# VH-VL binders against q9h9l3, part 213

Target 1, 176 residues: q9h9l3
Amino acid sequence: PRKMVAIDCEMVGTGPKGHVSSLARCSIVNYNGDVLYDEYILPPCHIVDYRTRWSGIRKQHMVNATPFKIARGQILKILTGKIVVGHAIHNDFKALQYFHPKSLTRDTSHIPPLNRKADCPENATMSLKHLTKKLLNRDIQVGKSGHSSVEDAQATMELYKLVEVEWEEHLARNPP
Key: E = the ipSAE of ESMFold2; O = the ipSAE of OpenDDE; V2 = 0.75 times the mean of E and O plus 0.25 times the DockQ between their complexes.

## First folded at step 12 (VH-VL)

Design y47 (framework fv_fezakinumab; at its last fold request DockQ between E and O 0.84; V2 from the best seeds 0.00; counts 0 for: pae E 2.1 > 2)
Fold by ESMFold2, fold request of step 13:
Structure y47 (fold): chain C 176 residues (1-176), chain A 123 residues (1-123), chain B 111 residues (1-111)
Amino acid sequence: as target 1 above (176 residues)
Amino acid sequence: QVQLVQSGAEVKKPGASVKVSCKASGYTFTSYYMHWVRQAPGQGLEWVGWINPYTGDTFYAQKFRGRVTMTRDTSISTAYMELSRLRSDDTAVYYCARSGTYYYDSGPRFDPWGRGTLVTVSS
Amino acid sequence: QAVLTQPPSVSGAPGQRVTISCTGSSSDIGLGYDVYWYQQLPGTAPKLLIYDNSNRPSGVPDRFSGSKSGTSASLAITGLQAEDEADYYCQSYDSSLEGWVFGGGTQLTVL
C-alpha cells in the first residue's frame, strides 16, 4: 500500500505588481500529522509583495531560506511514490513546477463526500478554514500574522481521514 | 496559430559550441514550459531538458548536465539551447517543444513541436 | 538505452489492427506517471497522438487508442491505412532519472 502525506505551501508575490504567486514556505506531514518537512524557500524571482497578512512570510525569513531548486528537490523526494493530500493542491504543484500523478493526488477542495459532510454543495469549492471549522470544530488561520502551513497541512490530512475509506473505494472503481 | 520556428542548420567542429533558437508565436510565451529533444540520424528521441521561460529555471537530463545551457529572451519570445564541447555523436536534429505548466492549461503533453534544427559535428 | 521498451518494428496490412507496447518500470509508468504517444512521419517532426494514457488531441482519428496498466502501456491502431506508416514513440516521467523519458521507437510498416 502506498504511504500518504499532506502538503501545504505559502506563497509570496513576484512579477509585475506582485501578482504572481511564488513558493516561500512548504510543509509536509505524514498520516499521523508528524512534520516531515517545513522550510522557508527563497523564490528565484525578486519578491515584490511578501503577502505577510496571509503568508506569514517576512523579509527575515528569506535570509537563510533554502533556494527554490534545492528545496524543490528535497520536497519531490518526499512526495515521490506517495499519495499526496492537499487543499486546492494544483496551486501547490504549479508553484513546485511539478506534475504529481493524478492517481496519487487527493484534493480536499474537490471531494464531494467531504462537502456533503459539511452541508455544502457537492460541486462547490470550499475553503480549508471553512471545512476545518465545520467538520473538525477547529479554528485555523487565526489572526492577521499569516497562515501556518504546518497547521494547514495537518488540518488537510484530518479532513481527508473523514472520507478516506469512501473516497479510496470510489477511486479504485473510477480511476482518474 | 501556435508556432515554434527554429534557427537554421549548423555545421560545427568537435570541441565547439552550438546555440539553437526557438521563436514562439500565437500564445503567451512565459505561460508554458519549453522542452528540448534531440534525435540522432536514424535513432530515437532523447529528452535534453526544459526551461520555465517566466523564471528562467532550468532542468536538464542527467546526460547533458555540465554541457547544456538553456536560456530565453522574453522580449522576443525566444528560447535557446546551447551545447558545448561538441562531439561527433552530438550530430542530431534538435527540436523544441512546448508543454503546459498547469493541468488546466495543457498539462505536461509536448505540443506543438518545432520543425527541428540539424546540427552536424564533423572534422 | 531507452528507459521505456518498445518493439523495434511492427507491421500490418491495410484495414488490420496493430498494437505497439511500451514497457516501463516501477520508477516511471509503474509509479503512476501518465503515458504520451507521438507519431513521426518520415522527414517530419513528432506530433502528439495520445496524452494522459488514452486521450486524443483534436484531429487524431478515433482508430488510434491508448491504454495503461501496471508498468506498461499500449497504442492500438485499427483500420490501418498507408498514411499510418511512421515511427511511434511512447513517453513518460521517470522519478529515478528526474526527467522525461522516451521509448526507443517503433517503426510501423503498412504492407
Scores: ipSAE 0.620, ipTM 0.874, lowest interface PAE 2.1, mean pLDDT 92
Fold by OpenDDE, fold request of step 13:
Structure y47 (fold): chain C 176 residues (1-176), chain A 123 residues (1-123), chain B 111 residues (1-111)
Amino acid sequence: as target 1 above (176 residues)
Amino acid sequence: QVQLVQSGAEVKKPGASVKVSCKASGYTFTSYYMHWVRQAPGQGLEWVGWINPYTGDTFYAQKFRGRVTMTRDTSISTAYMELSRLRSDDTAVYYCARSGTYYYDSGPRFDPWGRGTLVTVSS
Amino acid sequence: QAVLTQPPSVSGAPGQRVTISCTGSSSDIGLGYDVYWYQQLPGTAPKLLIYDNSNRPSGVPDRFSGSKSGTSASLAITGLQAEDEADYYCQSYDSSLEGWVFGGGTQLTVL
């Protein structure tokens, strides 16, 4: 069986009016929640909006940040061949400008059994924070200092574990 | 109708540079990646790289790194591919091709393609 | 030379079924990356024929079908017609090369 990792990324605003979401931090954890990767990443273009309230990213974090292309290479090396678990993971992969195989992708924001377990509509898109609170009785993304991508990645993995058996069986019967 | 209109044929000497243009119309230029693929006479397709017209980020095939430069002008919805230090084996038809940015927006399928630009490198 | 391996040529009579194979490796198709197929008529640019292994874009007849298994993919053409005479290319992503890759192409001749 393929190994699983969970990923969570923080983005800052670049481009006109800061509307472009650029990767500024990426965290990857293994099945046990051990951190495999956690780096601040320097976008190739000027940061217009750090989105600190949400991203937790500050200007000081960019001083020794890893250049995007280098970070991308490091991240892809870790992800290659792995089942990658994430929440609304399309945002992370889009920020990475990377196409991970669909068959090796698990998006906890689109797993009906997970929503059902949380007493949410199966086809609704629930936040990571909400699911984590409901199913793990844990508070994440607390305060005004921004998110922790490590914490979010760990929570994502823990959530997936709750439905792993059922969902993997479903995917085996219904490959994407 | 989505169209990719490429610049005309080029004839270059070895060691020179060539810059091919690809003007997009019929869609939002910055919402899709632009790929470049070349085809030597009588040969197969070879991916050169792609550019994100929105951010300007580029990703090149290893073979062309250090020799190819992809750029774009969003004001005129035009992508450019410049290949330097040309050699005879760079002679090929160079195509631009559009793709999505992720699976939910058409994904990495190359569609449509430009009609191609013949670049001939000869002494 | 191409990363993905295709037979250089295939042929069939009108109405027949032909199959074009695309053999990859553990670093591309074998890793789960999707396969795309393109048709290139003589003197023209390639045209998308199959995407995501087995899907047809609008305008592509159901005579064309794609499949993928393991490290290989296949394009099948049923009810072969004269206008199907063209070059066909498979495409996927290779993680080791960090880029998109094509097969060597297959020339289909309609007898």
Scores: ipSAE 0.933, ipTM 0.960, lowest interface PAE 0.5, mean pLDDT 96
ESMFold2, look of step 12: ipSAE 0.559; ipTM 0.857
ESMFold2 (binder alone), look of step 12: mean pLDDT 91; pTM 0.933
OpenDDE, look of step 12: ipSAE 0.447; ipTM 0.833
ESMFold2, fold request of step 13: ipSAE 0.566, 0.616; ipTM 0.858, 0.864
ESMFold2 (binder alone), fold request of step 13: mean pLDDT 91, 91, 91; pTM 0.923, 0.928, 0.928
OpenDDE, fold request of step 13: ipSAE 0.932, 0.926; ipTM 0.959, 0.956

Design y48 (framework fv_fezakinumab; at its last look DockQ between E and O 0.86; V2 from the best seeds 0.00; counts 0 for: pae E 3.7 > 2)
Fold by ESMFold2, look of step 12:
Structure y48 (fold): chain C 176 residues (1-176), chain A 123 residues (1-123), chain B 111 residues (1-111)
Amino acid sequence: as target 1 above (176 residues)
Amino acid sequence: QVQLVQSGAEVKKPGASVKVSCKASGYTFTSYYMHWVRQAPGQGLEWVGWINPYTGDTFYAQKFRGRVTMTRDTSISTAYMELSRLRSDDTAVYYCARSGTYYYDSGPRFDPWGRGTLVTVSS
Amino acid sequence: QAVLTQPPSVSGAPGQRVTISCTGSSSDIGLGYEVHWYQQLPGTAPKLLIYDNSNRPSGVPDRFSGSKSGTSASLAITGLQAEDEADYYCQSYDSSLEGWVFGGGTQLTVL
């Protein structure tokens, strides 16, 4: 059986007008929610917009941050060969410049049974905050100091566990 | 219609450099990776590397690191590959090919391909 | 040189079925990465034939099909036609190399 991890990333704005999302923090937790990786990451290009209200990233976090190339290598070693759970996970993979096999990817923003449990439209893309509140009775991303990627990764894993048996059986019968 | 139009054939001497171009049309150039793949006469396909046209980030196959440089000009939707210190075994057709950055944007497959640029290295 | 292994040639008569194998490793196909197939007609660029193991792009006849199991993939061509005479390449992603990898190619001859 493959091991499972959950990932969450925080992005800053780079490129023209700060519209490119570049990786500035990444947290990875195991099935039990233990932190396997949590680092601030220095993008290889100029930061135009720290997006601090949502990202929690400030200039001081970048002073000793791990350079992107090094951090990416560390992260990919953890992800390779594992089932990776995330929320809107394509954004995380794009920021990592990384392709993960479809068959090993679980995106809590695209799981109809999870939406159904939350009394949400099955094919709607629901926020992590909304699903976590509805299904785990937790408030995450609280306050105005930005998100905690550890908190978000842990919530993502717990959400997946609510539908894990059903969804893994579905995927075994209906390969992606 | 998505198209990749490549520059014309090149003849070079050993030790020189070559720079081939690939002009994209019919899609948002900066939203997809551009790859370079070469094929020596009578041989198979060999992946050279990719460029992200929006960020300028590149990744090169190990065999070509230190000799290849990939660049782009987003104002004219054109990608470039430069190969330096040419040897006779660099004689090949060099293709550009588009891929997605994740499965939701056409994924890791190559579609479309350019028609190729023949680079001949001889003295 | 080629990371993925294909037979160098395969042949069949018109109307017959042929298969082309593509064998990888635990760091590419065996890790779960999807397999894509390209057809290269003489004097032309490769074109996408099969993607994500078994999907056909628009315009590719259903005589072409693909499958994947374990560390290997297979391209099947039924109802073989003279125009199918081409080189065929499989392609995947290899995590150890962090790169796109091709098979060595298979030359299909229609007898």
Scores: ipSAE 0.365, ipTM 0.785, lowest interface PAE 3.7, mean pLDDT 90
Fold by OpenDDE, look of step 12:
Structure y48 (fold): chain C 176 residues (1-176), chain A 123 residues (1-123), chain B 111 residues (1-111)
Amino acid sequence: as target 1 above (176 residues)
Amino acid sequence: QVQLVQSGAEVKKPGASVKVSCKASGYTFTSYYMHWVRQAPGQGLEWVGWINPYTGDTFYAQKFRGRVTMTRDTSISTAYMELSRLRSDDTAVYYCARSGTYYYDSGPRFDPWGRGTLVTVSS
Amino acid sequence: QAVLTQPPSVSGAPGQRVTISCTGSSSDIGLGYEVHWYQQLPGTAPKLLIYDNSNRPSGVPDRFSGSKSGTSASLAITGLQAEDEADYYCQSYDSSLEGWVFGGGTQLTVL
């Protein structure tokens, strides 16, 4: 069986008016929640908006940040061949400018059994924070210091574990 | 209608450079990646690289690193591929092709393709 | 040269079924990366025929189908027609090369 990892990325704003979401931090944890990767990443373009309130990224974090191309290589090496779990994971992959196989991708924002377990509409897109609170009775993304990508990745993995058996069986019967 | 209009045929000497253009229309240029693929006469397709027109980030096939430069002008929705230090085996039809940024927006499939630009390298 | 392996040619009579194989490796199709297929009519640019292993874009007849298993993919054409005479290419992503790769192409001749 393939190994499973969870990923969460923080993005900053680049480009015109800071509307481009550029990878500025990436955290990857294994099935047990152990941190496999956690680095600040330097975008190739000038940062217009650190989005600190949400991203937790500050200018000081970019001083020794890993250049994007290098970080991307490191991250892809970790992800290759693994089942990758994330929340709204398309944003992470887009920021990485990477295409992970659909069959090896698990997006906790689009798992009906998970929403059902949380007494949410099955086809609704619920936030990681809400699902984590409802199903794990844990508060994440609290305060004004921004998100912790490690914490979010860990929460994402824990949420997936709740429905792993059921969902994997479903996917086996209905491959993407 | 989504269209990719490429520049005309080129004839170059060995050692020269060629710059092919690809003008996009019918969609948001910066919302999709632009790929370049070449095809030597009577041969198969070979991926050269891709560019994110929004950020300008490029990713090249290992074979072309150091010789290829992909750029874009967002103001005119045009992508460019420049290949330097040309040699005879660079003779090919060069295609631009669009792909999505993730599976929700067309994914990594190439659609549509430009009509191609023939680049002939001969002494 | 090509990372993905295709038969150089296949042939069939009108109305018959033909299959084109695409064999990859553990670093591309075998890793789970999706396979796409392109049709290239003589003197024209490639056209997307199948995407994500088995999906048909709008306008592609249902007599074209794709499948994937293990390290290989397959394109099947039923009810072969004269207009199907073309070159067909499979495509995937290779993690070791960090880029997209094509098969060598298969020339389909309709007898």
Scores: ipSAE 0.905, ipTM 0.947, lowest interface PAE 0.5, mean pLDDT 95
ESMFold2 (binder alone), look of step 12: mean pLDDT 91; pTM 0.929

Design y49 (framework fv_fezakinumab; at its last look DockQ between E and O 0.64; V2 from the best seeds 0.00; counts 0 for: pae E 4.2 > 2)
Fold by ESMFold2, look of step 12:
Structure y49 (fold): chain C 176 residues (1-176), chain A 123 residues (1-123), chain B 111 residues (1-111)
Amino acid sequence: as target 1 above (176 residues)
Amino acid sequence: QVQLVQSGAEVKKPGASVKVSCKASGYTFTTYYMHWVRQAPGQGLEWVGWINPYTGDTFYAQKFRGRVTMTRDTSISTAYMELSRLRSDDTAVYYCARSGTYYYDSGPRFDPWGRGTLVTVSS
Amino acid sequence: QAVLTQPPSVSGAPGQRVTISCTGSSSDIGLGYDVHWYQQLPGTAPKLLIYDNSNRPSGVPDRFSGSKSGTSASLAITGLQAEDEADYYCQSYDSSLEGWVFGGGTQLTVL
């Protein structure tokens, strides 16, 4: 049987005009929401835009951050062979320069039964904040201080649990 | 009409370098990874590495690290592969091939391929 | 050596069924990564034949099919025709190597 984890990442802007999204924090939680990994990560390129309003990343977080190559190795060891849950998880994998098997990937932004529980169109891409408020009666990403990847990963796992039995059975019969 | 047009054949001596080009057309160049794959005469396919044309990030197969450099020029939708310190066993056809990411319509498969560039290394 | 193992050659008469195996490891096919197949006619570049284990691109006849189980994948060709004479490669992703990996290729001869 596969073990399951949830991941969330925070990105900063690198490259020309800060348009490239580079990994600056990654949090991974287990099925019970216990934190398995939570590190600030130093991108290999110069940070142009900390994107602090959304990322919560500030210059002080980068002072002793783990270099990207080292952090990536640590993260990939945790993810390999596991079912990985995330929200718009393509963005997280892209920032990690990582390719996870489709059959082991769960994206809470694209689960029709989850949207149905939230009274949202099955084909809509709903934000984590909205799904969490509607389905868990919790406020996340509160205020102007930026997101917490630990909080977001934990919320993502709880959202998946709401549809886990149904969706795992669906995927077993309809492999992606 | 998606096309990958590669530069012409090259003949090189051991120790030299070669730079092969791959011009893309018919799609948005920056939304798909570009790969390089080589095939020695009468042999199978061997993956060399990829470049993300949007970011310029690269990743090389271990065998080629330290000898290969992949670049691109987004203004002309062209990817490049440069292989240095050539050896006779680098004689091969070098293909460029497009792939996608997890949520792209092509996925992590190669479609299309360029026609290949023969690089011959001999003394 | 090729990371994925294929038989070096296979042959069949017109109208017959042939299969080409592709065996990987627990870090590629066995970890759940999809398998893709390419056909390479003599003197040409490879062409996508089967993707995501079993999906057929438009223009590929339905007599080509693919499957995956455990650490292995299989390409089946029914109703074998002379034009099928080519080299066939399987391809996947390997997490240990962090790279795209190919089989060694299978030369199909139509007798």
Scores: ipSAE 0.352, ipTM 0.782, lowest interface PAE 4.2, mean pLDDT 90
Fold by OpenDDE, look of step 12:
Structure y49 (fold): chain C 176 residues (1-176), chain A 123 residues (1-123), chain B 111 residues (1-111)
Amino acid sequence: as target 1 above (176 residues)
Amino acid sequence: QVQLVQSGAEVKKPGASVKVSCKASGYTFTTYYMHWVRQAPGQGLEWVGWINPYTGDTFYAQKFRGRVTMTRDTSISTAYMELSRLRSDDTAVYYCARSGTYYYDSGPRFDPWGRGTLVTVSS
Amino acid sequence: QAVLTQPPSVSGAPGQRVTISCTGSSSDIGLGYDVHWYQQLPGTAPKLLIYDNSNRPSGVPDRFSGSKSGTSASLAITGLQAEDEADYYCQSYDSSLEGWVFGGGTQLTVL
């Protein structure tokens, strides 16, 4: 069986008016929640908006940040061949400018059984924070210091574990 | 209608550089990746690289690293591919082709393609 | 040279069924990456024929179909027509090369 990892990325704003989402931090955890990767990443373009309130990224974090190309290589090496779990994971992959096989991707924002378990509409897109609170009775993304990508990745993995058996069986019968 | 209009044929000497352009229309230029693929006469398709027109980030096939430079001008929705230190075996039709940025945005399939630009390298 | 392996040529009579195979490896098709197919008519640019293994873009007849299994993919053409004479290329992504790869191409001749 393939190894499973969870990923969460934080992005900053670059480009005109800071509308471009550029990768500034990436965290990857294994099935047990152990941190496999957690690095600040330096975008190739000038940062216009750190989006600190949400991203938790500050200018000081970029001083020794890993250049994007290098970080991308490191991250892809970790992800390759693995089942990758994330929440709204398309944003992470887009920021990485990377395509992971659909069959090896698990997006906790699009798992009907998970929403059902949380007493949410099956086809609704629920936030990681809401699902984590409802199903794990844990508060994440609290405060004004921004998100912790490690914490979010861990929460994402824990949520997936709740529906792993059911969902994997479903995917086996209905491959993407 | 989505269109990719490429620059005209080029004839170059070995050691020279060539810069091919690809003007996009009918869609938001910065929301799709632009790929370059070449095809030598009578041969198959070979991926050269891609550029993110939004960020300017480029990713090249290993074979072309150090010789290829992909750029874009967002103001005119145009992508450029420059190949330097040309050799005879660089003679090919060079295509630009669009792909999505993720599976929800047309994914990594190439559609549409430009009509191609013939680059001939001969002494 | 090509990472994906295709037969160099296939042929069939009008109305027949032909198949074109595309064999990859554990770092591309076998890793789970989708396969796309392109049709290239003589003297023209490639055109997307099949995407994501088995989907047809608008305008592509249903006599074209694609499938994928393991490390291989296949393009099937039923009711072969003279206009189908072209080169066909499969495409996928190779994680080891960190880039898109094409098959060597298959020349389809309609007899």
Scores: ipSAE 0.896, ipTM 0.940, lowest interface PAE 0.6, mean pLDDT 95
ESMFold2 (binder alone), look of step 12: mean pLDDT 91; pTM 0.930

Design y51 (framework fv_fezakinumab; at its last look DockQ between E and O 0.90; V2 from the best seeds 0.00; counts 0 for: pae E 3.7 > 2)
Fold by ESMFold2, look of step 12:
Structure y51 (fold): chain C 176 residues (1-176), chain A 123 residues (1-123), chain B 111 residues (1-111)
Amino acid sequence: as target 1 above (176 residues)
Amino acid sequence: QVQLVQSGAEVKKPGASVKVSCKASGYTFTSYYMHWVRQAPGQGLEWVGWINPYTGDTFYAQKFRGRVTMTRDTSISTAYMELSRLRSDDTAVYYCARSGTYYYDSGPRFDPWGRGTLVTVSS
Amino acid sequence: QAVLTQPPSVSGAPGQRVTISCTGSSSDIGLGYDVHWYQQLPGTAPKLLIYDNSNRPSGVPDRFSGSKSGTSASLAITGLQAEDEADYYCQSYDSGLEGWVFGGGTQLTVL
């Protein structure tokens, strides 16, 4: 079987009025939740809005952050050939400027069996915080000091494991 | 209607530079990558690189790094490709083409294409 | 050499079925990346014909179809017509090159 990893990213605002979401932190964990990668990343453009209340990113984190191009190369080397699990993962791939094969991508924000376990509408987009509370009895993203991408990646992997057998069989019968 | 309108044909001497333009209309210019793809006479398609018009980020195929520069002007929805130190084997039609930036919109496919700009490099 | 391999030419009589193969590697098609096909009529720009292996854009006749298996993809044209005479290119993404990659092109001749 293919190896599986989970990814979570934190973004800051760049570009006009801070509207562009640019990568400022990325965390990757393996199937067991061990951290494979966790780096602060310096966007190539001026940061207009750190979005600290959600991103947890502050100016001090950027002082020794890995430049985007270097970090991207490191991250893509880890992701290549693996099943990648994420939550609203299209945002992470867009920030990485990266196309992962659809057949190797798993998005916990839109897995019908996972929603069903949480007593949520099967085709609704569910937040990571909501699913984690309902299905793992854990509170993540507490307070307004920002999210932990390590914590979020670990939670995402645990959520996927709840439906892994069923969903992998579904995808084998119904390739994206 | 989504359209990509390219600048006219150019004739250049070896060692010169050329700058080709591609004006987009009918869609949000900054929401998609703009690519450049070339085709030498009687030959196949060769990818040159892309620009993200919103951020200005670029990525070039290894063969062209150091000789190609891609830019854009978002105020007129126009992308540019400049190729320097021209050689006779740079003679080709240069196409612009649009792609999505992630799978759940347009994805990595090219749609639409410009009509192409012939660049001829001769002594 | 092109990254994806296509036969340089194929031919068929009007009304026949033809297929065009596209073979990649473990870093592109074999890694799971989708295949897209373009038709280039003489003297014109390429036009998207098939995307995501098997989907047709609006306006493309259903006699054009695509499939993918393993490291290979195939474009099929049924009910061959004179206006189908063109060059056909497959395209994918290659993670090793971090780039968009094309086949060498296939010239279709209608006899």
Scores: ipSAE 0.390, ipTM 0.803, lowest interface PAE 3.7, mean pLDDT 91
Fold by OpenDDE, look of step 12:
Structure y51 (fold): chain C 176 residues (1-176), chain A 123 residues (1-123), chain B 111 residues (1-111)
Amino acid sequence: as target 1 above (176 residues)
Amino acid sequence: QVQLVQSGAEVKKPGASVKVSCKASGYTFTSYYMHWVRQAPGQGLEWVGWINPYTGDTFYAQKFRGRVTMTRDTSISTAYMELSRLRSDDTAVYYCARSGTYYYDSGPRFDPWGRGTLVTVSS
Amino acid sequence: QAVLTQPPSVSGAPGQRVTISCTGSSSDIGLGYDVHWYQQLPGTAPKLLIYDNSNRPSGVPDRFSGSKSGTSASLAITGLQAEDEADYYCQSYDSGLEGWVFGGGTQLTVL
């Protein structure tokens, strides 16, 4: 059986008007929630908007941040061959400019059984914060200091574990 | 209609550089990756690399690292591939091709393709 | 040279069924990456024929079909027509090379 990891990334704004989402932090945890990777990442372009309120990223975090290309290599090495769990994970992969196999991807924002368990519409896109509160009775992304990608990755993994058996069986019968 | 219009054929001497252009139209240039693929006469397709026109980030096949430079001009929706230190075995038709940035937006499939640019390297 | 392995050539009579195989490895198709197929008519640029293993773009006849299993993929053409004479390439992503890879190409001849 393949190992499972959860990923969460924080992005900052680059490019014109800061509309480009560039990877600035990436956290990866294993099945047990242990941190496998957690690094600040330096975008190749000038940061226009740190989006600190959401990202938690500040200018000081970029002083010793890992260059994007280097970080990407490190992250891809960890992800390769593994089942990768994330919430709205396409954003993370897009920020990484990376394609993970569909069959090895688990997006907790698109798991009907998970929404059903949370008494949400099965086809709705619910936030990680909402699902975490409803199903884990835990508050994440609180305060004004921004998100913790480690915390979010851990929560994502825990949420998935609630429906893992059912969902894996479903995927086995209905491969993407 | 989505189109990729490439620059004309090039003839170069060994050791020279060539820069091929690919002008995109019919879609948002910065919303898709641009790939470069070459095909030597009578041979198969070989992936050279790709560029994210939005960020300017590039990723090259190992074989071409150090010799290839991909750039873009977003103001005119044009991608460029420059290959330096040309040698005879660089003679090929060079194609630009579009792909999505993730699976929900066309994914890594190449569509459409430019008509190709023949680059001939001969002494 | 090509990472993905295809037969160099296949042939069939009009109306027949032909199959083109594409064999990869544990670092590409076998890792779970999807396979795409391209048709290249003589003197033209490649054209997307099949994407994501088995999907047809608009305009591609249903006599073209694709499948994937394990480390291999297959392109099937039923009701072979003269206009199908072309080169066919499979494509996937290789995690080891960190890039897209093509098969060596298969020349299809319609007898």
Scores: ipSAE 0.895, ipTM 0.940, lowest interface PAE 0.5, mean pLDDT 95
ESMFold2 (binder alone), look of step 12: mean pLDDT 91; pTM 0.932

